# Designs tried in a protein design chat: VH-VL binders against UPF0738 protein ABC2521. Part 8

Target 1, 124 residues: UPF0738 protein ABC2521, of Shouchella clausii (q5wf04)
Amino acid sequence: MKQYKVSAIEVDEEASTVELEEEIDAQLAARLKPGKRVLVDSDQYAFIYILEDEEAFYAIRFEKNVWPALNEAHKLKTSYYVKLNEHTRLALVDMEEELVFLLENIRGNGNYGEAFEQAVNDAF

## First folded at step 17 (VH-VL; from v4 with heavy chain L60R)

Design y2
Fold by ESMFold2, look of step 20:
Structure y2 (fold): chain C 124 residues (1-124), chain A 124 residues (1-124), chain B 107 residues (1-107)
Amino acid sequence: as target 1 above (124 residues)
Amino acid sequence: QITLKESGPTLVKPKQTLTLTCTFSGFSLSTSGLGVGWIRQPPGKALEWLAVIYWYDSKRYSPSLKSRLTITKDTSKNQVVLTMTNMDPVDTATYYCARHTFSYKGSYEYFDYWGQGTLVTVSS
Amino acid sequence: EIVLTQSPGTLSLSPGERATLSCRASQSVDKSYLAWYQQKPGQAPRLLIYDASSRATGIPDRFSGSGSGTDFTLTISRLEPEDFAVYYCQQYHKLWTFGGGTKVEIK
């Protein structure tokens, strides 16, 4: 599965724009659709939004270094868009709803891992 | 051939911790879009989802039970383990593990292969 | 959490008859996350329908699913002896929930 690391999140009052460390070429960008699912990588301290086309899954990785900006977007309950390249933005459908569920699901009892839970509690 | 099988104790006392192991073959949790979930069914009653784990050690727990549940995996053994604390007679049920498939061909999802189930009785 | 309400609770029919099973959600659900399972006594559930209307591999044509929003239906066009079982619907919306089941029994 190809993973695209988030470099920054530009948070506005209604919408947040997710920037990637590498640009996605126009052919792939035109095929990508939101997978409407957020996963947790507790070992690497990341939230992962799934994208898909007709052939594969692709990952947008929100690693710990962007969690402050992610928390800002979360507090404002913004919609999310990822800038795939200079000409294409894609809505990350259900991103906030999935994140809200996961943040609550992680809290308590250490069942996602105590260190990971602490890191999430510190950031969010 | 895809198979899953549950193993663990069939009788536990109140307040004890239940540990169940799902051993599977024919697929790997290294494959994106695949997970293993636990579902239980009290005698004569409906199915209830408990937890799921995916390839990044990504997990989710039933919100009403999350304080009692821990799900982990051992990829080298093709095993997923569910631990449930503070067992009570109301937890008497057949416990199933099942493969969860999130298809990259349009975000379909389902539990497509199920273990035979194991009845766990919590003495009253 | 989305509650799935199945009706009727029990459906008593003869082989050859048409069965219509209802699954109603407490709020709108994405049909791509709506599935149906068959469970025979003493057996694990078996996937019948996914994406609300697509048959799983090996499921005969007499099984069909339909619906969207809050109202979904499983139809068995002509009941065979092996179709007498309990049927569950299931959905995902952040988490997975199952309906209470409809038992299809021989009259």
Scores: ipSAE 0.782, ipTM 0.914, lowest interface PAE 1.1, mean pLDDT 91
Fold by OpenDDE, look of step 19:
Structure y2 (fold): chain C 124 residues (1-124), chain A 124 residues (1-124), chain B 107 residues (1-107)
Amino acid sequence: as target 1 above (124 residues)
Amino acid sequence: QITLKESGPTLVKPKQTLTLTCTFSGFSLSTSGLGVGWIRQPPGKALEWLAVIYWYDSKRYSPSLKSRLTITKDTSKNQVVLTMTNMDPVDTATYYCARHTFSYKGSYEYFDYWGQGTLVTVSS
Amino acid sequence: EIVLTQSPGTLSLSPGERATLSCRASQSVDKSYLAWYQQKPGQAPRLLIYDASSRATGIPDRFSGSGSGTDFTLTISRLEPEDFAVYYCQQYHKLWTFGGGTKVEIK
């Protein structure tokens, strides 16, 4: 599964824009749709938003370095958009709702891994 | 041919920890979009979802039971393990493991294959 | 948490009759995340319908699902003897919840 790391999150009061470390080619960008799921990679300290194109899944990785910005967006309950390239942006549908659930599910549950739980608690 | 089978103790004393293993074949948890969930059913009662494990190491737990539940996987062995602490007679139920499917073809969500279930009785 | 209420609790019918089962959600549910299961006595549940209206593999066409928002329906056009069982609706919204079930029994 192809994975794209988030380089930065530009937080606005209404909407947050997610920037990627690398651009996605125009052909793929045109096919991508929100998967409406956020998964957890506790081993690598990342939240993963799933994208799809009816052929495969793709991952937007929110690693620990962008969690402060992510938390800022979370506190404001913004919508989320990812900049796939210079010409294409995609709404991360249900990003906030998924994040809210996961944060509640992780908190107080050390079976996700104590170190990971602590990191999440510190960031959010 | 997809199959799942639950194994573990059928009798547990109150306050003890239940450990159930789901052994499956016909699919792999290394496949994106596939996971394994646990669902229980008290005698004569409705179904209750307990936990799901996705690819990566992503997990989700029932909010009311998360403090007592741990779900893990061994992809190489095609096994998923559920532990539930502090068992009580109210936890007496048939416990099912089932394949969880998240489809990239339409963002579908369901449990499409189930084990036969194992009745776990909690009694002193 | 979304609560699914199934009605009726018990449906008594004869073979050949039409069965209509209701599943009402406490709040709007995306149809993509609404499923129906059949459970016969002493057996595990079996997936019948996903995406509210799509039949799972191997499911006869006498089973159909419909609905959106808060109201969903499972219909069995002509009951066969093997269709007498308990039916559960299930939804996903961050977590999974099941309805209380409807027992379809022989009159």
Scores: ipSAE 0.801, ipTM 0.934, lowest interface PAE 0.8, mean pLDDT 95
Fold by OpenDDE, look of step 20:
Structure y2 (fold): chain C 124 residues (1-124), chain A 124 residues (1-124), chain B 107 residues (1-107)
Amino acid sequence: as target 1 above (124 residues)
Amino acid sequence: QITLKESGPTLVKPKQTLTLTCTFSGFSLSTSGLGVGWIRQPPGKALEWLAVIYWYDSKRYSPSLKSRLTITKDTSKNQVVLTMTNMDPVDTATYYCARHTFSYKGSYEYFDYWGQGTLVTVSS
Amino acid sequence: EIVLTQSPGTLSLSPGERATLSCRASQSVDKSYLAWYQQKPGQAPRLLIYDASSRATGIPDRFSGSGSGTDFTLTISRLEPEDFAVYYCQQYHKLWTFGGGTKVEIK
């Protein structure tokens, strides 16, 4: 599964733009669709938004270093868009809804491990 | 051929912790889009979802039971473990593990293969 | 939480007859997240339909699913003796919920 790390999140009042460490080629970018799922990698302290095409899954990784910016977007309840390359942007459909659900599901009993839960609590 | 099998105690005392293990074959949790879920069914009653574990260490719990549930996996052993604390007679049920499939072709989610289930009775 | 209500609770029919099972959701459900399961006595559930209308692998064509929004239907065109069982609908919306089930019994 190909994974793309988030380098930064530009937060605006209505919409947040997710920047990637590497650019996605035009052919792949044209095929990518939102998977409308956010998963958790508690081992690596990351939230992962799933993208998909007709062939495979792809991952947008929100690692701990971008959680402050992610939280800022979350507090404003913005829409989310990922900049795949200079010419293509993709809406991360259900990103906020998924994040809200996960935050509530993670908190409360250390189900993801005490250290991860604490990190999430500190950031959000 | 895909198979799943539940194992663990069939009798638990009130307030004790239930630990069930799902051992499966024919697929791997290292495969993107595959996971394992637990569903229970009280005698003569409907099905109730308990928890799901995706790839990575991503988990989802029933909100009403999340404080009591922990789901973990050992990919190398093809096993998923569910623990449920503070068992009560009302928790008497057949517990099933099932393969969870998240398909990138349309973002479908379903349980396509099930274990035979194990009846767990909570009684003094 | 989305609640699924199945009706009727029990459906008494004879082999060869058509069975129509209803699943109503408390709010709109994406058809992609609606599934149907069959459970025979003493057995685990078996996936029948996913994406509201797609048959799972190995499922006979006498089983069909339809519907959208809040109303979904499972149809068995001609009941076979092995089709007498309990049927559950299931939806996904962040959580997984099942209906109460419809028992199809022999008349």
Scores: ipSAE 0.800, ipTM 0.934, lowest interface PAE 0.8, mean pLDDT 95
Fold by ESMFold2, look of step 19:
Structure y2 (fold): chain C 124 residues (1-124), chain A 124 residues (1-124), chain B 107 residues (1-107)
Amino acid sequence: as target 1 above (124 residues)
Amino acid sequence: QITLKESGPTLVKPKQTLTLTCTFSGFSLSTSGLGVGWIRQPPGKALEWLAVIYWYDSKRYSPSLKSRLTITKDTSKNQVVLTMTNMDPVDTATYYCARHTFSYKGSYEYFDYWGQGTLVTVSS
Amino acid sequence: EIVLTQSPGTLSLSPGERATLSCRASQSVDKSYLAWYQQKPGQAPRLLIYDASSRATGIPDRFSGSGSGTDFTLTISRLEPEDFAVYYCQQYHKLWTFGGGTKVEIK
């Protein structure tokens, strides 16, 4: 599965814009749809928003370095958009709802991994 | 041919930890879009979802049971393991493992292949 | 958590009759995440319908699903002897929940 790392999140009162380390070419960007699911990579300390097209899944990776900005967007309950390239933005539908569930599901049990839970508690 | 099979003890004493293994064939959890979930059914009662694990180490637990559940996988052995602590007679149920599938076309969510189930009785 | 309420609890019908089963959600559910399962006595559940209205592989066309929002329906246009079973609806909204089931039994 192709993964795209988040380089920054521009947090505004109404919406947050997710920026990627790599641009996504126009052909792929035109096909991408929000997958409406966030996964957890506990070994690499990342939240992963799933994108899809007609044939494959793609990942938007929110690694620890962007968690402070992600927490800011979370506290403000903003909508989320990813800038795929200079011309295309895509709504990350259900991103906040998924994140709210995961943060609570991770908290307090150690069953996602002790170190990962601690990192989440420290950041959020 | 896709198959899943539950294994583990059929009789457990109160307050003990239940460990169940789902062994499957015909697919791999290294494949994007696939997961394995656990669902239980008390005798004569409805189905209840417990936990799921995906092709990442991504997990989700039933919120009411999360403090008692741990789900792990061994991709090389095509196995998923569920542990449930502090068993009580009310936890007597048939426990199923089932494959969870994402669809590239429309972000569908469903459990398409089920194991035969294993009845776990918690002694009184 | 979204609660799914199935009605009726038991539906007593004869072979050849039409069965209509209701699944109501406590709040709006994305139809893409609404599924129906059949469970015959002593067997594991079997996927019938996903995406609220799409038949799973090998499911006869007498089974159909419909609905959106909070109200969903499974219809069996003409009951056959093998259709007398318990039917469960299931949804995903961050987590999976199942309805309480509707038992379709011979009158």
Scores: ipSAE 0.781, ipTM 0.909, lowest interface PAE 1.0, mean pLDDT 91

## First folded at step 19 (VH-VL)

Design z3
Fold by ESMFold2, look of step 20:
Structure z3 (fold): chain C 124 residues (1-124), chain A 122 residues (1-122), chain B 107 residues (1-107)
Amino acid sequence: as target 1 above (124 residues)
Amino acid sequence: QITLKESGPTLVKPKQTLTLTCTFSGFSLSTSGLGVGWIRQPPGKALEWLAVIYWYDSKRYSPSLKSRLTITKDTSKNQVVLTMTNMDPVDTATYYCARHTFSYGYEYFDYWGQGTLVTVSS
Amino acid sequence: EIVLTQSPGTLSLSPGERATLSCRASQSVDKSYLAWYQQKPGQAPRLLIYDASSRATGIPDRFSGSGSGTDFTLTISRLEPEDFAVYYCQQYHKLWTFGGGTKVEIK
């Protein structure tokens, strides 16, 4: 699965704009749709939002370095958009709802990994 | 031919830990968009989802049961394992594993095992 | 959390009749997150409908699903002997919740 790392999150009162370390070319950007699901990489301490086209999955990867900004957006309950390139933004539909679910699902007994659970508790 | 089969004990004592294995064929959890979930059904009652594990080793647990559940996979053996702690007579049910399919927010169980009845008796 | 309430609990009909099964959600559900399953006695559930209205592979066109928001319907236009079973609706927004089931039985 191709992953695109988040370089920054611009958090505003109602909406947050997610910036990537590399641009997605215009042809792919036009085909991408939100997967409406956030996955967890507990080994590398990341949340990943799934994007897809008709044939493949792609990921928007939120590593620990952007968790402070992610927590700010979470506390404000903003909507999320990813800047795919200079001309294309895509709504990350359900991003906040998914994050709310995962934060609660992770807490409590280490079945996502105790170190990961601790890192999440410290950041969120 | 896609098949799944549950295996594990059929009788468990209260407070013991249940371990169930789902062995499947005809697909792999290395395939993006696929996963395996566990669903149970008490005799004569409705279905209840327990846990799911995705192709990326990401997992989700039923919120009411998450403290008792652990789901893991072994992709090379085509197996998914569910562990449920502190069993109680109310947990008596048929336990199913099923293939999970994900696309554009669609998440459904398209192939099911035959189920295994687990009885918890004092 | 979303609760799915199915009605009627039991539907007693003869072969050839039309069956209409209701699923009501406690809050609005995106139709793309709504599925129906069939379960015959002694068998595992079988996926029947997903996305509220799309038939799964191998499901005859006498099965149809419809609805949006809080109200969803499964219709069997003409009951066959093999259709006497329990039917469950299911939503899968972030987790999987099943309704209580509707038993379709021979009158």
Scores: ipSAE 0.688, ipTM 0.865, lowest interface PAE 1.3, mean pLDDT 90
Fold by OpenDDE, look of step 19:
Structure z3 (fold): chain C 124 residues (1-124), chain A 122 residues (1-122), chain B 107 residues (1-107)
Amino acid sequence: as target 1 above (124 residues)
Amino acid sequence: QITLKESGPTLVKPKQTLTLTCTFSGFSLSTSGLGVGWIRQPPGKALEWLAVIYWYDSKRYSPSLKSRLTITKDTSKNQVVLTMTNMDPVDTATYYCARHTFSYGYEYFDYWGQGTLVTVSS
Amino acid sequence: EIVLTQSPGTLSLSPGERATLSCRASQSVDKSYLAWYQQKPGQAPRLLIYDASSRATGIPDRFSGSGSGTDFTLTISRLEPEDFAVYYCQQYHKLWTFGGGTKVEIK
């Protein structure tokens, strides 16, 4: 499935804005809705927020380089929004709650991979 | 035709490790939105979720049992393996594997294996 | 953790009667995360309802789900002999939890 890498996270007191390395075309952006799930890519050290339309799933990838910013947002318990393009923003519904659960599920659990667990523990 | 089948030992001694394999057909874990979960049921008791594996090799474990559980997949073999350490008689139950479906905002277990009864006894 | 409480524990009815099963959540649950399963004696559970009110593939229309927030209901409009079983509600909120089940038995 199509994957979009996060380039930066702008953290505010109440809301964080997720920036992507590439823009999503207007037609697709108009169809996308939040999948309300965060998955883990332990091999590539990423948290994946799932987007979807009527045809397919799409991935917003939070890789290690943005984990410090992600953690800042997490500490503030902000809402999350992704900037799909210049004219379209999408709420990442349930992002914080999903992240909270995963962090707890990963901590102390080496069956996610010890190196990955350590990386998560270091970042969050 | 979607099928799942659990295999492994039906008798385990206390403190030993249980390894169960789920072999399935009719679908692939390479398909986005599909996964496999494990659910157990003690005799005469309710169901208890243990673990799920998504695509991306993403996993979720029951918080109370995560220290004892490991779930892995072999997509090429259509198999998912559950390992549970330090088994105790209280872990005696029928263990089910089931297809987990994430479909446009819905998550549920839509196809189940027949289950395998695992007895933990000295 | 969200706890699901099912009531009654046992429901004794005759074929042809209407069955109403309750599932109460300890806190509000998005209806999209609420499912119902049927388990016949000696068999694995079978998915009946998802999204609180959507019937799974192959499920007869005598089964219906409703509710929102903390209160959900499974209704069997006219019990068939094969409907006597244990029914479980299930919710997903980061993790999966099941109710204690309601046994629908023949009167």
Scores: ipSAE 0.800, ipTM 0.934, lowest interface PAE 0.8, mean pLDDT 95

